# VHH binders against q330m9, part 31

Target 1, 357 residues: q330m9
Amino acid sequence: AEQEPKELLEMSTDTERLLEENDLRPLWEVEKDFGNQFGGFEADIWKWEDIQASIDAIERDVPIADLPPGFQRRVAVPVNTGYRNAISNTIYVGVQTVSPGETAPAHRHGANALRFTIDGSEDMKTVVAGEEFPMRDNDLITTPQWEWHDHVNDGDETAAWLDVLDLPLVLDSLNARNTFENHELDRQPVTKSQGYWESQYGRARPFEDTKEDGIPGPFEGNCAATPPYRFSWKDTLQTLRQRAENDDPDPHDGYSLSYVNPATGQPPLFPTMSFRAQLLQEETDPHFHNAVDAYFVIEGEGATHVGDDVLEWSERDIFVIPPDEIHHHDPDGEAILLGMTDRPVFEAFNFYAEAEP
Short names: E, the ipSAE of ESMFold2; O, the ipSAE of OpenDDE; V2, 0.75 times the mean of E and O plus 0.25 times the DockQ between their complexes.

## First folded at step 15 (VHH)

Design r01 (framework vhh_7zox_3; at its last fold request DockQ between E and O 0.71; V2 from the best seeds 0.00; counts 0 for: pae E 5.9 > 2)
Fold by OpenDDE, look of step 16:
Structure r01 (fold): chain B 357 residues (1-357), chain A 124 residues (1-124)
Amino acid sequence: as target 1 above (357 residues)
Amino acid sequence: DVQLVESGGGLVQPGGSLRLSCVASGFTFSTYAMGWVRQAPGKGLEWVSVISSGGSTYYADSVKGRFAISRDNAKNTLYLQMNRLKPEDTAVYYCARTYTYKSGSEKTVKFDYAGQGTQVTVSS
């Protein structure tokens, strides 16, 4: 079971108001609501300015040092109207910050997790499965299920990133418990040199007949496991640019790159979630599907039409498109989005459906 | 081409009623929110009422309880039933294709297309 803080930390009335007005909640509060089923959710957008202000307010009222052991996580959580736990019933997105000298303690959980770095540095490390991964701007780093992970900021600037998890799917939609464990240490031992995990899944990779490619921990299934992996933005962007220069765009997604499972070389990245970088240069064509799309704006500004709504986004904004809503993107110039979707869940059961109006 | 054509305006006495109609063409009417805006002499545009694609309705406080917006998707037609009309309701009424713009906590209703308008005059 996921460990919940025993005592609710109190924030100032102003901070509470700020969060409420912007449909944001602190992680420790959201965690108490996990496992509940809420109603539907709507298209919505969270502005970076509001997110940042909220995180700052949270920090001011409740310094990380005041959080109980194992819960030193400063996270502002976008919550959808009608769905109080997350932006959707399948995908959780939080904005986490770690200030200089801070450590988010080591733990592991059954849920799949991904970190997308908003503000990073070479000295900001996420340690996953014994390897220290630098968190540079726009790096995408997997935190696979049941892998030990912690976050350490040895730099002089506050780091920020997206926490993306399938918690709502596991806890709310499937009514499963989140298997969770704290490490005995605040920091896990670093047992792998930098680049180890990458070396396991490159073009040249070790082959052992006895390699246990199973799902770590007590879990069973038939899906390929996701390994610890860092997708550098430098490489991703380079590839994305190549695609934009040489290939045709998808009419709905623009120039898109999937973050593939390094083990398989194919999507989805996780059995429950796919991620893609999307470069948009023009207005896309409308479509709808039964999957959820969540987005983080990496670069640029624009708008997304969703049903009767228009979501006006700019850099570092987060927005979500509910299932079955007709939608399309309208960038103002060039924009790059991180797309997050639960499409793999549907595809796994042959339930995915997409159509044009 | 998107077209919106209003009708039903006219001169009425205070306390009277009018029913405005708007016929839409050039787009899938049923998938859009629609609304009425009005402009009184010397004043700016004012939202009167909006109806979502799903049928949810909104009314300005000034017309709440007196006006009723409705739509017939099969006919691509938007309606505004105006009852208990007042002199202050005198304006050109426009049918508008409507969106709700969301930017965080800020929501703004806008339109991208509007008709030519129909004059409503309430006078004794």
Scores: ipSAE 0.721, ipTM 0.874, lowest interface PAE 0.4, mean pLDDT 93
Fold by ESMFold2, look of step 16:
Structure r01 (fold): chain B 357 residues (1-357), chain A 124 residues (1-124)
Amino acid sequence: as target 1 above (357 residues)
Amino acid sequence: DVQLVESGGGLVQPGGSLRLSCVASGFTFSTYAMGWVRQAPGKGLEWVSVISSGGSTYYADSVKGRFAISRDNAKNTLYLQMNRLKPEDTAVYYCARTYTYKSGSEKTVKFDYAGQGTQVTVSS
């Protein structure tokens, strides 16, 4: 009657005390904790009607000016099972509102962020690194790491947009808690005319500035800095339609268009996250990969099969696909999705893997 | 093409046992959740049991503790062991390929394919 080795391992109380006194644990006690420090990560969906009701309630009850110190933003945050703060352990998604006459005050942080406009106007602006970016419906605007940004609603209707940030990775995993600073002013000075940042990276650069600049702030790295930039929906949709008329779709992703880093012309948009617009016209083939995919439904309706689950989505719903789950999309006619992924993190660690069942 | 073929039904006395089988073809059996649905005379469809692709099992309250669902992925076969059968268990039993549809907090189990069914009759 042979026992397993761990059942025969008995430490004296003196040995256990010595380990505890010195903040040491034996490997065989620690090894079961690896990979299990956080709760489960599940396929899930947040319906727009529930999100809308929630952001309307927050808007009624909580002026931005009354928020405590911190990010000082009015946001409803989709939260996955086992994660208290975010849609995944690497990606934070939220729906932010700014009422007429409000300002979300200027700050900067090490986390990268983008804004995908849901309800916008010419008089609703994100101000980034001295430039005003009007927020028009379905535009994507970057607020890159360590750039000053604020949000100003000079219009007469509440604005709403999707925030996507690498906060869980930066704050929780990498423990970079002191990479945040409030600006002295709630509204940063506007020091650049509209189009300034585009002209630095998007068409041709001034001759004297053709050398690559470093990453903003105290940081070093191997990626070209992501500039402040607006990707207009008009241009994105036009390009998707051109692809649909001239090209074959990818079997897994349909007609995908990457939001590239304008400074390089290449993905990823941020070192930690990639984004794409996906036009789906037919059911896709199944696949799986070890990076997270999250989606916002720009238009249309359909379903996504994820393992044993089917997520039924419609316009403005948000859903998430866990790593390693076999999945595919089945649009009802035609749909357009905003795709969000932490794949660049996996690629930076030489860890990305993808397969078909 | 997806095919599900049930067998193992029959006539049995109350308190008896039956074992239903379902052979699947035309899809990768191991990656799908599977289940049993029944239809009693004059009634609609009733979920009996579901087994996930990973082997987790779920049962309707009316059969919990009496029925056991299992799968053999190597043989593409789904089973339902039915013990302590009651007259109320009389129905046509269908093998089904199943999914959990999620819409926010609401969850519904549905099937996209089912077999032709096998009759189970429990009578004195």
Scores: ipSAE 0.276, ipTM 0.705, lowest interface PAE 4.4, mean pLDDT 88
ESMFold2, look of step 15: ipSAE 0.208; ipTM 0.662
ESMFold2 (binder alone), look of step 15: mean pLDDT 82; pTM 0.817
OpenDDE, look of step 15: ipSAE 0.636; ipTM 0.833
ESMFold2 (binder alone), look of step 16: mean pLDDT 83; pTM 0.822
ESMFold2, look of step 18: ipSAE 0.029; ipTM 0.621
ESMFold2 (binder alone), look of step 18: mean pLDDT 82; pTM 0.821
OpenDDE, look of step 18: ipSAE 0.305; ipTM 0.687
ESMFold2, look of step 19: ipSAE 0.013; ipTM 0.440
ESMFold2 (binder alone), look of step 19: mean pLDDT 82; pTM 0.822
OpenDDE, look of step 19: ipSAE 0.644; ipTM 0.832
ESMFold2, look of step 20: ipSAE 0.080; ipTM 0.606
ESMFold2 (binder alone), look of step 20: mean pLDDT 82; pTM 0.816
OpenDDE, look of step 20: ipSAE 0.273; ipTM 0.672
ESMFold2, look of step 22: ipSAE 0.016; ipTM 0.574
ESMFold2 (binder alone), look of step 22: mean pLDDT 83; pTM 0.823
OpenDDE, look of step 22: ipSAE 0.677; ipTM 0.848
ESMFold2, fold request of step 23: ipSAE 0.014, 0.013, 0.019; ipTM 0.539, 0.549, 0.592
ESMFold2 (binder alone), fold request of step 23: mean pLDDT 83, 83, 83; pTM 0.831, 0.826, 0.829
OpenDDE, fold request of step 23: ipSAE 0.695, 0.694, 0.637; ipTM 0.858, 0.859, 0.853

Design r02 (framework vhh_7zox_3; at its last look DockQ between E and O 0.85; V2 from the best seeds 0.00; counts 0 for: pae E 7.4 > 2)
Fold by ESMFold2, look of step 15:
Structure r02 (fold): chain B 357 residues (1-357), chain A 124 residues (1-124)
Amino acid sequence: as target 1 above (357 residues)
Amino acid sequence: DVQLVESGGGLVQPGGSLRLSCVASGFTFSTYAMGWVRQAPGKGLEWVSAISSGGSTYYADSVKGRFAISRDNAKNTLYLQMNRLKPEDTAVYYCARTYTYKSGSEKTVKWDYAGQGTQVTVSS
């Protein structure tokens, strides 16, 4: 017969007073708070129609020029019930727009970021580390830790893209100091030809026998820095199609490609986050893991089962799967997802775990 | 193939009790939310009760405090204990897998049943 105590422990009034006066609490009173510092993390989905309507309203009411200094980006941010600022406690996802003639001014920060283009053009550019990167639909462009970046729309149509950053991990979970700086100029000087950063990686590359692979800015660490880089959708899609014709799908992920760090040729893309493109042609097998997965629907429609919930998604929807939830994907025909995960953090601690039910 | 087999129905007088059982096969029972729906003569289906995969229980207002849902994952079996039965509880009772579909802020609960049901008749 199992007994449950009605009280944790009894303490004298004097002992309680001493603890409170010295800002102390006994372990047995705080033990229930371990692992529960935030609550309400749920499987959830943000439909593109709702996101688009909200962004259109923001764009109408809030030009970038009217935003306060230091916040000059127009972004709609999916937020989970338990968090006010992000889709999870480690990953921030946002949908940013820049209208014709607008500039999101140059800044840099310690958090890593990427841009996944939703509605782009040759004249809409992310400028990072001196290079202009045209934002073409479904291209993935890195704006890594402590590199200057600005977004400039010299075209005639509003551009939109997905922002993904490790900002909640860096600023909120790790309680890091201010790692943010505005550039003196709204548009950083363009000092590199287009294609420069991409050209530095591959089979032939510059020999630099005295070069030190440093981490930009005031930061130190043991992981290779992520360079500015563009992954073209054309090449990504071609590779996914080749996998579908020649390989067996992963039972949980379908035909998957990792957006690797070009400098190492290996995942993760950032020390804190991995990204993949997943082609799904059939229902996947269920599994669960202790890392967060978030998704953007690049093409197609379908559903993802998460515990007792079913998330019904279509093109450009954003959804999130909490840690430890049994889940699987059921595409309607064929679908392609952009997957985002904080798995690299767990791997760095030898803490990552995954299983099937 | 998914199979759900209901049993335990019968004829009882008002104020009586019955315990329904549903034995499941063809899927991993422990990972699904389960529930009971009922169909009174000449009427549509009505939600009665649900239990999440984690064991949280939910009840329609008409049965709260009188019915208790439970599950035994080791036996792949769902139960409904029905107490203080009333004539309006007369129906065919079906067990079902249940899902909460989310589309943005909107939620829709759907059920998936496949059994023949079990008849519960409450009359004097």
Scores: ipSAE 0.014, ipTM 0.568, lowest interface PAE 7.4, mean pLDDT 86
Fold by OpenDDE, look of step 15:
Structure r02 (fold): chain B 357 residues (1-357), chain A 124 residues (1-124)
Amino acid sequence: as target 1 above (357 residues)
Amino acid sequence: DVQLVESGGGLVQPGGSLRLSCVASGFTFSTYAMGWVRQAPGKGLEWVSAISSGGSTYYADSVKGRFAISRDNAKNTLYLQMNRLKPEDTAVYYCARTYTYKSGSEKTVKWDYAGQGTQVTVSS
């Protein structure tokens, strides 16, 4: 009687004990548990109305001065139901506000950060690596690893933006600590004129034979560093429109532009995260991949089908697509999305996979 | 073209049982959540049950413990076993391709396609 394969996997009590005492497990048990370290990662959506109400409430209840040093940031953080610490186990997204006259004090950290301006002005600036970057609406500004950064609102309106970090990748997925340092001053010295960093990575750029373009700080690696950089929405949108007018859309992403690393001229923007502006005019074709996709709705409304779910989104909503879920977008008219993905992490190790159903 | 064809309806006495079937075509059946909705005389459409593409089952409170939804992906067929039927279960039952619509904390079961329906009558 051919013992059913299940019977072949039965071990004696002694064997089980031996494994346990030595912190060993059989492969078939380990395989069953793979991917289950975190609670259920579900497709989810956070409505702007709720986000806004929450962040406003935080502002009312918590004076910035009462926040601990280094965390003088008022942020509403979308958290996935299963994970509960962030939108995913690799990407952190937060909605941060800075009121008129407030300063988010200068600090730096090992995590990469990106700012996408929701409500900005010329008088709202993020200072990164000694340069003041104005935060205009829908501007995307990098806060690279270990670069000093602070946020200053000298305007008369509350500024709001997305914080996007690879913090969960480092802290949760890799079980590492975030290297962090507070600046001695609330505001870092401005040592660079506006446009300095852009000038370093334009079409015409300084050529120095000895440019040790090293990774800032105590870090080592084999990836190109991301410089401080401001992607103007005006320019981005113009290019996006040109794409929509002259080219064919990607069947899955529509008219998409990648925010490329200025140093390389290629994606990904960060070694751990890639970003895209996506203009959608029609329903996209379904596909799935093992990377996480998070989205911010810049303009428009629509829905995204994710497995058995449909996420109904509108302007300034945030939603997330788990790995390996079949998904496609269905805009109602024209919509523009900011796409955020951890795809580069997979690609770095030749683990990225994408397919159509 | 998406097609859903229901069968198995009929007249049954209270306390009786029926098994509905739905054959799907025109789409990859195994990748979609499927469900049953019903419309009683003079009433609107009511969600009855759904089964996810992964096999998770959901039921309206009115049918919990009495109805069982299942699927055979190899046959592109959806089933609804209805036990302990009540007069209140009298309705046209429709097979539907279903979705859970999420808007923040709000969740609603909807469908984009439904069959022509099969009549279920529970009467003494």
Scores: ipSAE 0.467, ipTM 0.745, lowest interface PAE 0.6, mean pLDDT 92
ESMFold2 (binder alone), look of step 15: mean pLDDT 81; pTM 0.815

Design r03 (framework vhh_7zox_3; at its last look DockQ between E and O 0.85; V2 from the best seeds 0.00; counts 0 for: pae E 6.3 > 2)
Fold by ESMFold2, look of step 15:
Structure r03 (fold): chain B 357 residues (1-357), chain A 124 residues (1-124)
Amino acid sequence: as target 1 above (357 residues)
Amino acid sequence: DVQLVESGGGLVQPGGSLRLSCVASGFTFSTYAMGWVRQAPGKGLEWVSAISSGGSTYYADSVKGRFAISRDNAKNTLYLQMNRLKPEDTAVYYCARTWTYKSGSEKTVKFDYAGQGTQVTVSS
């Protein structure tokens, strides 16, 4: 009867101490930790009724004027398991409100941002780079890298909108401190007529005035800067309806429009994030990819199947699909989604991958 | 079309064992969570067990420690090993696709069954 002992690998306490004293770790321990820097991201959903109740509570309790310096925005932030600061490790989504007479003071920062209007009015403005942009329901307004921006509610009702920023990528993944500056004035000077930024694109315009190669602020890079711009919902919806009348839907995304960089006419809108409006009229085919998708429900209701989970959504809900999860959408009738993705980051590093099951 | 065919039921004495099988077709078996539900005479459906697409297993308290769920993705087959059977386990057992539905913080596991089921009878 033959008996063979097993050889076991184990470091002594002295070896562990020596490694720790010298800030070293053995390879087999660090390899085990790779891909686990954040907790497991989950498919998840935030229902509008819960968001609304939370926002209403914050609005009652926390006037913008009472916020400490550096926290001069009233925002409720959907957070994912394991990360706890944002919807994903690359995309931050928040729901911000400004009450009548309030101003979210002017500042600028290195992270890119956009505002997708939920409850707006002609008298609620995002002011960016000298122009006042009225925030009408479902308009998308860019406040790009290093441009001065403030939010001013001269109306008689509280306004609400979705903030989408690349903050988690910049602050936690790239280890870059977000460069940030407060304006000396709460409301930046209005130095451009309304329509100025729009007039610079898609028409006859001064060619020599383009700043296509200039990156605002202290930053350098290889991508064209994104200008301040408002994508009106009226035009976006009309274009979606034209696509539905004339084109075949994509099997995974339905009838989709990209919010392109107006300066180039090409995606992505920001170097770090792409955005799309998607009209869904039928159940889509399943696929998976290594980029994150986050969604805001503009209209309608339905469900999204993500692996073993089903996310049941309705108007103004927010949901997220983690990387590599097989997923598809099943609208109840017709629905329109705002899609948000970090796919441009993956493409910039030649890491994007997509497949069907 | 989705087809789930249960088998392996029968008559067994208390304390006995049975192994149920479910052969699946009409969908990509390996990408779905699967599970078992049962219906006792005159009662509603009761979930019994589930196994995720990745192989994690879950059990109702009434069967925990006695039943073992497993799957063979190469054969599109789901199994339920049932040990130490009791008279209250008497039921028609159905194989089902299963999902975790999330609505805000609420989490519900639902089952979608399509087969005829297999009868398990535990009596002296």
Scores: ipSAE 0.057, ipTM 0.605, lowest interface PAE 6.3, mean pLDDT 87
Fold by OpenDDE, look of step 15:
Structure r03 (fold): chain B 357 residues (1-357), chain A 124 residues (1-124)
Amino acid sequence: as target 1 above (357 residues)
Amino acid sequence: DVQLVESGGGLVQPGGSLRLSCVASGFTFSTYAMGWVRQAPGKGLEWVSAISSGGSTYYADSVKGRFAISRDNAKNTLYLQMNRLKPEDTAVYYCARTWTYKSGSEKTVKFDYAGQGTQVTVSS
């Protein structure tokens, strides 16, 4: 009886045991499992109505004082179906609220953070690295790694903003711990006047021979650090409008402005995340890339085609596009989006890839 | 121009089988989800089956276990194997380019293009 040729990939029971006992796997098995560690990453959309209802419910049910130290933040967190900790395995997005008279106490962490103001006021401040930054509507404010930050609402209305962090990259993708520290005080001392940090990174900036432009904290790396900085929406929008009036749109991103690192004057804003404002007036052309794109709808309504799905979005909605999915935007009229991507992570290692179908 | 041309319909007895085909042109077939919808006399359109661009399949409860959807991307062709046909399966069957519309937790399957349809009649 001619023994049917053992499939070339069949290993003996002894070999299988040997591999298992030593936490080893053959390449062909490993390759099959690549990319599957986090379940199904799907294109998803979270409607503002649902987000708002959720965050309001959290506010009603959970006094801020009852929250654990360091997590005294009321946040509704969109989570992907396959990845239940965040919208992706690299980017965290949350909608945070601070009620009148409330303070989110000062802390710092290794993760980079960004705040995009949804409902702000002059009396709502995020204090970062000793400077009080007003949180006006659609302002984008950086909270660099290991910089002390707190949020104070001295206004009469509830403040709301988007938290964006690279926390999943650190905790899940890289299997590291987030370095974290609580401040001794609820509010950090204000040691810088308003506009200080901006003045450090303007067109006219201090020139010091020994720029200790080091990475804050215990961290080391090869990337330029991101400073505390407030990008005013007024200025951003003005520039965006100039672009729309005078230049041609990108076929995929429309009229896009990148929030650049003030220290370098170039993208990415963070070593791990890039941000852009995108003004869309027409349907964009399809493309795909291996980076994640997350979006917040600043203004307008429309739809984004992602693979076999159509995400119908309106103002203040959040949606996410998985890697390698063919996608394009179809605005209904004019829309402005905040784009968030982990593209810099790929670029840092020469792994970024983009193509058209 | 997007074109979808169905074929394979006909008259069969209950318990019989048919295989429908749909040839697509005017777009990159392999990158789209495709599906079958049917319209019985006096009834609205009903989704029968769909297949994603990645090859995932779904079926209406009424046809599960009896119908099989498949695609040949090299031929730009969508198929529907219909087994154990019932009189209730009598309808015009349309090939459709399909999308899943998502709005929060709400999902709706729609199509932007459909063929002219092929008549399937199941009768003794």
Scores: ipSAE 0.534, ipTM 0.776, lowest interface PAE 0.6, mean pLDDT 92
ESMFold2 (binder alone), look of step 15: mean pLDDT 80; pTM 0.807

